# VH-VL binders against Uncharacterized protein aq_532: the designs that were tried, part 17

Target 1, 203 residues: Uncharacterized protein aq_532, of Aquifex aeolicus (o66814)
Amino acid sequence: SDYLLRAESLFSQLKDANAKEETPYLYGKVKGYYEAIKLYAVEYKEDRIKTLFTLMSKNTKKAVRGAYTEREPLTELITFEPRVYFEEYCDGIMDECFYEKHYEKEKFIELVDYFSLKRRVEFLRNHEGKYCAPFDFGMAEALFNAVSLELMQEKPDEKVLIALREKLEPILVMAEEKLRYAMKKELPCYRNRLSEHIGYWKP
Short names: E, the ipSAE of ESMFold2; O, the ipSAE of OpenDDE; V2, 0.75 times the mean of E and O plus 0.25 times the DockQ between their complexes.

## First folded at step 4 (VH-VL)

Design C1 (from I2 with heavy chain G31D, light chain N92D; framework fv_ifabotuzumab; at its last look DockQ between E and O 0.04; V2 from the best seeds 0.00; counts 0 for: pae E 16.7 > 2, placed apart)
Fold by OpenDDE, look of step 11:
Structure C1 (fold): chain C 203 residues (1-203), chain A 120 residues (1-120), chain B 107 residues (1-107)
Amino acid sequence: as target 1 above (203 residues)
Amino acid sequence: QVQLVQSGAEVKKPGASVKVSCKASGYTFTDYYMNWVRQAPGQGLEWMGDINPNSGGTNYDEKFQGRVTMTRDTSISTAYMELSRLRSDDTAVYYCAREGYDYWEGFDYWGQGTTVTVSS
Amino acid sequence: DIQMTQSPSFLSASVGDRVTITCRASQGISSYLAWYQQKPEKAPKRLIYAASTLQSGVPSRFSGSGSGTEFTLTISSLQPEDFATYYCQQLDSYPLTFGQGTKLEIK
């Protein structure tokens, strides 16, 4: 894939810029996108690769140019909004009817436990995870975006979704643990997240 | 034209292993998932698993997990299915089948089948 | 696992008859269903995919319908070459599963 080669080049630029150390959140996001692109490349999902590559490129540019500050607002997540339909169920005994809410593509939503993933990512976002778990949080966001992107397809690929989930879950756990630890211990990365703190916590 | 040509019939003893090959031609081998389906005498079709020829990634039915190994050689556009610890109820015709591109649209091309007989 | 149940398992019919085979899924599978025809000592042949899309080269007398949990394969006017065994397959989730088959015999 041409995009895969270009993605590799972008990732190399990050390394050259020492972005891992200087902008770990962006590095995480770029790496996450890169990992997703690699998965999609294996499955020949060129259209998804284009989308993710665009996001990867934007974040790479920010990281390489050094114009980005960790205090900038978090990028918006790609959000999958499933279509909803209702099924009517009637009790044959009491003759009472009720409506049950269902989602389009429910099987895929359940496959990745999407709403749970979303809540977990939102938790990290709401608590400014980029300060206490910049790399993991960045990577988690990118991978979650890929999951959302796949779910938005007319025919989501189950294999890709599983692969993305398998990559995302460990990263989420890591990010969550770091953030919770920082919260519990009131580490500077957490205490100063809304103050003049210009950096991020480094172990 | 798309063709899937499988290896010849096999006769094995219980406990042995069998490796069936499926050579693909007429299309880009790595672009399509390859599936394996077996059919016991007088019985229905049974899905065993699939392989992404590009990555080598596999999915197996739990029934065969631990006994089946699907591999491929991209250099010769050939998929392989190896079944170990054979028993009599493994006697069947084994098919390789190409799965449609991009979406799960079923198996559009099939090999001619390989008869595997397991007998003491 | 998703179980696919075909009905009937055996069907006797005459040339010219309208034949309907049903396939039920144990859970919703949307339209991820394929139908296959298999003749003795031959590999299966795909007839229908995506529940209702006719495979190229398959006669128009074959049609598929349904979504969710109930699907049907219909042969509008049975021809001599149509006597065979038919299978449905769900492609919604792993593991992929087939129905037990319907053997269509000449009456």
Scores: ipSAE 0.000, ipTM 0.533, lowest interface PAE 12.7, mean pLDDT 88
Fold by ESMFold2-Fast, scan of step 4:
Structure C1 (fold): chain C 203 residues (1-203), chain A 120 residues (1-120), chain B 107 residues (1-107)
Amino acid sequence: as target 1 above (203 residues)
Amino acid sequence: QVQLVQSGAEVKKPGASVKVSCKASGYTFTDYYMNWVRQAPGQGLEWMGDINPNSGGTNYDEKFQGRVTMTRDTSISTAYMELSRLRSDDTAVYYCAREGYDYWEGFDYWGQGTTVTVSS
Amino acid sequence: DIQMTQSPSFLSASVGDRVTITCRASQGISSYLAWYQQKPEKAPKRLIYAASTLQSGVPSRFSGSGSGTEFTLTISSLQPEDFATYYCQQLDSYPLTFGQGTKLEIK
């Protein structure tokens, strides 16, 4: 597809910017979105590809423009919130609509063990995953965002959700273990967290 | 492609200092921690410490604290390990070893070793 | 410090034998364990990392397993070139520590 070819060209821009070494978190985000795009390309789901390409392109532009002289900024984290979804689609509290939407989504939430994935990604985001496992965390976050976006669809793609979960799991494990190792060895990425964590905020 | 080449054998008297070099090639020197490991004749492997070539930050085994200094020169992709106040029990082969990119990879490439003999 | 203990310290086996070497950590180290092979007068070579991941180019007869405190290195169908000393190493916390080594002699 056109988007798939354009997605491949974004890696040329990343190589020119030395993004893997200069901006490993953003490089990971781009790589994660690209992997998700390839899964949808096999399914011919151009609307999902377009959405993921937009996110991939935004992260690529941040990496290649050198617009910041500071550490890499965190980019989007997309979460599926079942209660908000049900309330939006069920014009208030309507028993029939509420239960129908619950059954509709529960199957897919259980299939990917969504809330476990959500807690793990949020933990990495909140505890220096960007500094201690930048590439792995970025890639995991992008793949998780793809899972969240697919759960928001009226008819989630079971095959793609399984494939996304299978790609995401080993990357999450790598990021989690790298963060734990940094904590145990008191690596600089973790040692300096309090100066960058919200708890040290001075309004 | 990746190579670590160490300096030649040294013979020192007790109380002297020795400085071993380890020249890296075939990769981005600043991306990987460099470790130093020694092995006394007929004995096992003993970790001495590591250095982050990007920051210059070091971690030493407390047994060597106060006698060991690890440094690097990024302009020539070379790491150094200096051990002072040498004793006869410092006689060993000293290795530099690159720590893999991810923390759990261990030491993926090793130098050929530098024999240091301490005798009166 | 985390103490790494290997068993046995010495073993003899015949070509074609299945050999297992055990490494025990004095406290939990997850999968932060590597195995090295050292031939006489040579630098060590990494065989396995992350407890079970085989280094590229290492023969498939080598395998690693375990997590936490108990780890094993297995060599199926032992070959003459496998004569060497084998070391485990924990990568969990400072100081990094090695096992005392297992010297394998092919009978």
Scores: ipSAE 0.000, ipTM 0.436, lowest interface PAE 18.0, mean pLDDT 84
Fold by ESMFold2, look of step 11:
Structure C1 (fold): chain C 203 residues (1-203), chain A 120 residues (1-120), chain B 107 residues (1-107)
Amino acid sequence: as target 1 above (203 residues)
Amino acid sequence: QVQLVQSGAEVKKPGASVKVSCKASGYTFTDYYMNWVRQAPGQGLEWMGDINPNSGGTNYDEKFQGRVTMTRDTSISTAYMELSRLRSDDTAVYYCAREGYDYWEGFDYWGQGTTVTVSS
Amino acid sequence: DIQMTQSPSFLSASVGDRVTITCRASQGISSYLAWYQQKPEKAPKRLIYAASTLQSGVPSRFSGSGSGTEFTLTISSLQPEDFATYYCQQLDSYPLTFGQGTKLEIK
């Protein structure tokens, strides 16, 4: 029914567990899903909101549980894998046929620069973004998942895609800046220079 | 030692409600989600929902949404599951089960089960 | 909903046998799977969580493996107390569905 109100109520669980400090990656991911839900609420797409709320709720539960156990694993990364197809066209005058490579949803992929977003999120994920920029990376990952889910729809909504990209970009930039700083300064979060326990970098 | 002790067997008529209790001991009640699982005679296990005892927040399987209410009383470390508008196919053993702190760990301790029989 | 399918549904074996029970998920669940043992008229008992981690107090003859969509429970040398019904459960997404069960009986 009112998924936005239900989504807002999950933050009381996060507050009780001190998840912002204890599980900042998952907290950021929950926040990112919440921001996506708010964007969809303007368009009233209940099926999309329900899906995002399920992901938000799952990550809230993991954040609360992780805060109490000091365990914070990476969670879902949802990627859209567009089908590649070839469009044949024939010159009736010359009786010749040629092939042109196309992606499904090509205009929507271009609208959000999806492949660039995917590479940037995957880079953070594979290079200690969780430890060096946990909140921003988690939030960016959730917003990227929302972009992927929208691209998977039969008819992606351009207005939603643009809004998601607009929210995602500054957060992704912040995560990238924090990671680059950690790399440049060889902070423990990146180099794993402490024992088995890796600390989160904080400014 | 962790223990979950459930309320006794119930016999109900169709249309009635049942409320099963699950008293926890041997651990910090608010640190672990509590789940409810049922098992009809000769059948497998069916997850019904869970509750975060810290916040009181719940998640229900959609087939029980609107009929099930899961609550808790943290002062006596007790979780409750209430199922309303009972039908004959609600006849089952109902279990409470504590899940591990990381919920992907499954359910590490189970109550003894409460038999609910819906007849007439 | 993620459907969990166990095979076989019924298994007859002798003490000392090696037994393998398979559980398949309708979509990927990473390693978020638990195995339970249930004896008649008793509550289930968790044997394995996170696909391969043995619950404290469970004999080492039990082991689990798998990731993604296919998982196995192996009992390396059956003992008389191992004859029971075994369930897998996925813990990746709500609802937290169980497999239909595998009844292991003495031949």
Scores: ipSAE 0.000, ipTM 0.449, lowest interface PAE 16.7, mean pLDDT 86
ESMFold2 (binder alone), look of step 11: mean pLDDT 94; pTM 0.962

Design C2 (from C1 with heavy chain N54D G57D; framework fv_ifabotuzumab; at its last look DockQ between E and O 0.04; V2 from the best seeds 0.00; counts 0 for: pae E 16.5 > 2, placed apart)
Fold by OpenDDE, look of step 11:
Order: C-alpha cells, then sequence, then structure tokens
Structure C2 (fold): chain C 203 residues (1-203), chain A 120 residues (1-120), chain B 107 residues (1-107)
C-alpha cells in the first residue's frame, strides 16, 4: 500500500522530531493510527487506510511543527452509534409473545465488546488521562477510533476488529492503571492537571 | 449540543475599534481552536485567524496583522475578536467557527454571525 | 499562501440535475479540503471534510472527491433546497483560505 509506505515515513518524521517526549499524547495518537493502518494493510482495506492516514498525517504535522501547546488539547472520539431494533418471540400463540432488544451489527459489537471499550476510553477522557498517561491514552483513542470506523462499515471486517481489540486492550489497561495510580497517589501529573505547567507521569 | 453565540450588531466610524464576542457551550472550550471568518456584503468567506483557547496562542492572516487581536476568557468560554483602525471595507458579517480538532476537518460549528458596519 | 480557485463562479441548474463544482489549489494540499454550503443571511454549513467525508446529517446526494490540487463537489440530483453558495477551504497550512465561492442558482 502506498499509504502504508507514506505512513512509515511519516512516523519516522515524528520520531525524529522528539515528539514522544514533547507531545506524548499526539505521539500516541499518531502511533495508534500507524498501528491501525498496518493492520488494515494486511487486509487490503485501502479506504480505511486512507482515512486513518489522513488523521495520522494531520496529527503528525501538528506535533512536528509545534502547533499544539504543552497541554495538548483533547480530540473528539469517533463513536459508532448502532441502531436499535426489537425482535418478537412467541410460544406459538399470538398473545404470548415478548420482545428482545437488539443492536445493529450486534455480532461485531459483542466481538470487540464495544460499549465496554467506549466506557473505558471515556473514563480516561473524563479523568484527564492525557496528563498522567498521555502516550497510552492517545494510542488507545486512536485505536478505538479505528474500531469505531470499522464498525461503521457496511460489512465490518471481523479479523481487523479482533486484531484492533487485541492491540487496544493492553494499552487501555496500561493507561487505566497509570491514571488510577496517579489519582491514588496524587502524583504531580494529576494534581497539577489544571495548572499551566503539567508534568507527565513517569514509571 | 454545541453552540456558538455571538454578540450583537455593531455600527462604528472609521478609525474606531470593534470587539466581537463568541460564547461557546456544549463542549470543552479549551480543546478546540476557535477561528474567525468574515464576509463582506455579496462577497466570499475570508479567514482572519484563529486562537488556541487553552494557551491563547494566535495565528492571523497577514492581511489583518497589526489590526486584529484575538483573545479568550476561559472562565466563561468566550472568544473575542477585536479589529482596530476600522475602515469602510471592514463592513462585513463576522463569524466565529470551531475547528474540528482531531482531523483538521474544517469548521464544524459556526456562530450566527455579527454584522459590523463601518460608516462616516 | 495557497490560493483556492473554484469553478464556475456561477452555475444555473434545474432540479434533478447532476451538478459538479471544482476547486483547484495553487499547490498540493493532500486531502485537507472542506466544502461548505451557505444560504442567504445564514452561517456556512460544513458539508464535506477531508475531501470526501460526508458530514453527518448531510444527504448522500452530496459527495466530494479529489486529492492534491484538484477537488470536486458533486450533487447527484439537485434538490430545491440545494440552491445556495458553496465554498471550498484548504486546511493544509496557514493562512487558511477559501475559494471565491460558487453560486448555484435555479435555471
Amino acid sequence: as target 1 above (203 residues)
Amino acid sequence: QVQLVQSGAEVKKPGASVKVSCKASGYTFTDYYMNWVRQAPGQGLEWMGDINPDSGDTNYDEKFQGRVTMTRDTSISTAYMELSRLRSDDTAVYYCAREGYDYWEGFDYWGQGTTVTVSS
Amino acid sequence: DIQMTQSPSFLSASVGDRVTITCRASQGISSYLAWYQQKPEKAPKRLIYAASTLQSGVPSRFSGSGSGTEFTLTISSLQPEDFATYYCQQLDSYPLTFGQGTKLEIK
């Protein structure tokens, strides 16, 4: 894929710019998108690669050129909103029926446990994870965005969803643990999250 | 829901200054760049500049450099655009517009516009 | 500065017509292009971003394509509510710049 090669080059530029240290949240985002692109490349999903590359490129440009402040503004999540429908189940008598709630693309939602992922990412967002776990948080968001993007497809790719989940889960765990630890111990990254100068959590 | 509400119409004389406000609601004000765009009567859209509400850093079009000042008050989620040394060709509708952050995806939400008339 | 040139500046069409508006950038802007629709005395409305991504809530008859220096906005079947002025915008680099606009009028 041409986009994959370009993504590799783009990521190299990001690394050369020391973005990991200076803009770890954006670095995480870009890294996450890059990882997602690699997964899509295996499945030859050029349309999704193009979308993710665009996101990667823009975030890279901001990171490299220093367009963002030290505090790194939070980006919006791409979320999948499934339609809800009801199935009627009857015991053979018309007046003895019940309705069961279902979601559009329920199979894929359950496959990745999407609502759980969403709640977890939102937890990180709501509790200022970008300060205490900027890299992991950024990467998690990017991968989550990729999951959402895939679920939005008319025919989601099961292999890609599984691969994205497998990559996203450990990153979420790390981000959550770092944030919870920072909260519990009242680390500077958490205590000073509302201040002008914010430090990042270091193991 | 995201809303951008701008201040009311202004009538100014040449040489004066005008300050337009844009109050944001429904989202974290400091997380998104705020842009200002103006439109003269019967003319197209013209980008003036933007501001990072978190840091206060600004980017201005060179055309307005030295005359425009963009500021914000984070405590009330309000962005301001001040244009000084007004002249007749500054007569326009001025818009604030939020820029989508994640994708540099353009301006997803706009204020209702503020008409500024400069006349003797 | 990156100049954005739209064509045509004025376009007359009928309901049901296929309409195409072109936007050319003076230099490569990748896919960092947005399209806006503006009706009289109203603020612009974003239709498309990233050159081809349709804004949520925008009818599917609208589509965007292109990359690099040439972009197109297409309305597959013009509806009465589509008569308006359309603008392209590059988001590649500062200063952000708009095309001069295309006024779509009823024939």
Scores: ipSAE 0.017, ipTM 0.575, lowest interface PAE 7.0, mean pLDDT 88
Fold by ESMFold2, look of step 11:
Structure C2 (fold): chain C 203 residues (1-203), chain A 120 residues (1-120), chain B 107 residues (1-107)
Amino acid sequence: as target 1 above (203 residues)
Amino acid sequence: QVQLVQSGAEVKKPGASVKVSCKASGYTFTDYYMNWVRQAPGQGLEWMGDINPDSGDTNYDEKFQGRVTMTRDTSISTAYMELSRLRSDDTAVYYCAREGYDYWEGFDYWGQGTTVTVSS
Amino acid sequence: DIQMTQSPSFLSASVGDRVTITCRASQGISSYLAWYQQKPEKAPKRLIYAASTLQSGVPSRFSGSGSGTEFTLTISSLQPEDFATYYCQQLDSYPLTFGQGTKLEIK
């Protein structure tokens, strides 16, 4: 489709700027959005594709511009914030009541283990994932954003959520392993960035 | 000393095309994006698009896609903006503006402006 | 597209006054905002970039602040040469939109 061809043309701009080498986090993020677009194209979901293409294009422009300046900022993190509510249950045998915590869209949240994904992505974002595992972290962040955007839909598509989760998990694991190794060995990507934070400030 | 010098004023009929030039000096032309901004009489600034002068890649505002073409000639450090199928509401001053080295810096140097008048 | 809304559109003030101009983005733009000054029939001039960084050669009475969606330009003690139109511009994403402008006139 037209969006797939347009998405593929963005990689020409990235190649011209040497973005894979110069801005690997943003390059990974562009790649992650592209993979999400391909998943939605199989399901013929044009509205989702348009949104993801906009994000992909935005990050491509930032990657191209950043390649010339040796600067690579963190970009968007999109999180779904479900409403929490409690249900009361009373046990007639024990004559007691207790409360059960529930979330809106709980079925879909559990399908992808969303809170775990959110915690893992935020950990990488807050602990030098951009420097120690830039490509994998960027790609994971974009796929996570796609999961969040799907959960924000009135009726999330279970097949798409499963496909996104399946693509995201191995990438997250790789980023986490690279970061853990860097922390254990005190590699420059981890050690140097900690020393540059004033009182442990984060973006 | 950074300088951007634009071509002179133009008067055009509706349906014609105009090509405005912007000659850069005092810096490495290919290191900075060149932007084009227009301002209709009594109105605000309107971003039209940009070009990476090294690669020639362009980004246009949707309003102008299909009518605008931004190009450059690196041998003479000159950027060009061509607007086709002119309408009366294209009457404006057209500026070239150099984007700062970091993309979040905005436009640090501007050309003097080129007045384009579209009159029936 | 990110809409940039300036407030006020028109401001009347006297020499020596402290003035504040506000710019609001329709979505978060981090600190990727620039402020410009434009005098009649002249090209704009950049005053501030990255929301708060003063360009070299710009008087210290100018300052900028903000992050996310709300930004301000402040002139601490207005001088005769400061009467102009002021624009903000977001630089976070394409298209690189400007605010509608704030005209600062002599009271």
Scores: ipSAE 0.000, ipTM 0.458, lowest interface PAE 16.5, mean pLDDT 86
Fold by ESMFold2-Fast, scan of step 4:
Structure C2 (fold): chain C 203 residues (1-203), chain A 120 residues (1-120), chain B 107 residues (1-107)
Amino acid sequence: as target 1 above (203 residues)
Amino acid sequence: QVQLVQSGAEVKKPGASVKVSCKASGYTFTDYYMNWVRQAPGQGLEWMGDINPDSGDTNYDEKFQGRVTMTRDTSISTAYMELSRLRSDDTAVYYCAREGYDYWEGFDYWGQGTTVTVSS
Amino acid sequence: DIQMTQSPSFLSASVGDRVTITCRASQGISSYLAWYQQKPEKAPKRLIYAASTLQSGVPSRFSGSGSGTEFTLTISSLQPEDFATYYCQQLDSYPLTFGQGTKLEIK
């Protein structure tokens, strides 16, 4: 019943599977969720821990049992979409309800600079971040997903959002640095992955 | 309560295909992996593959790769297993089985089984 | 692929007996092993997962032990409803594989 101990046991299983070497992106995802779980454990937020443990466990399963995938698959990217959120809570995006909900969420969006984080994560996802910075990208994506999930809560935890942002930033910078270097130098992770894919498609 | 209800028995000729359904109820369909296991008459259990009902991602045993396709329809909480180019040695009872919440839990609920007979 | 071998393949026992079934993996699987019971013409039922954790509702006379490559299912005092075929399954890596089964019959 202790999710933190259960989460720690998942890393033992990943080590048995050599996931850090064989599936570094998924290993990164699991580590990112684990770091988020530790932040919520300090705040005694059991409901958030359960949600993140579910995602951590699902990514662990993919890593441990991934022997038959041709390539390591991208997993979930969770985004907070204000328009969708407001439409679900309000009759329309231009009514009084929209302005009230926008005001309530605006401070949290600004606190973490959410849309900047979103653009950066999406850039990594769309430009071979999985291959050029797999561990860092995976970890960043998981931490970003935790930020998105917290913004979707009726009462977002400001303290945890700050802590998530503080953990996410240096990891994003590292992933971005690795990817941009790979792009600039046309390293195999960036160029040859596409060539290999095309080669298999048209042999 | 959790229930997995499978489609009825099938009789097929060699070379045909069969599609077995598994309707889930009593839980959030997208939260649990669905597995397919078969059992030939008088033989043991043989894992065929699994599907993540949330993403649609699948994993198959190599011996079925190219012949098996697993899909799901989240609107009706139903998983499907289609096996093509049937051979007489595909005669078996086919089970769907829900994997427990954590990947180490194994299969906590099973369908009743669908008998597929392949004969000329 | 990980090969799962059960011993014995057939076991004859009386009500009240203590019975043990062994399962061996061809490579280390830590504790990622489940045990299932299957009665004739019925779907299997999970008894144990993570090598030693009983599923809710399973009688305490069932127990599992082991780690790595050697695992044991024990029934401490056999009851009439326990006569069935038992299967182990490794959950460590794809493809998921089952043992060949152990058929437990009344003496």
Scores: ipSAE 0.000, ipTM 0.493, lowest interface PAE 12.8, mean pLDDT 85
ESMFold2 (binder alone), look of step 11: mean pLDDT 94; pTM 0.962

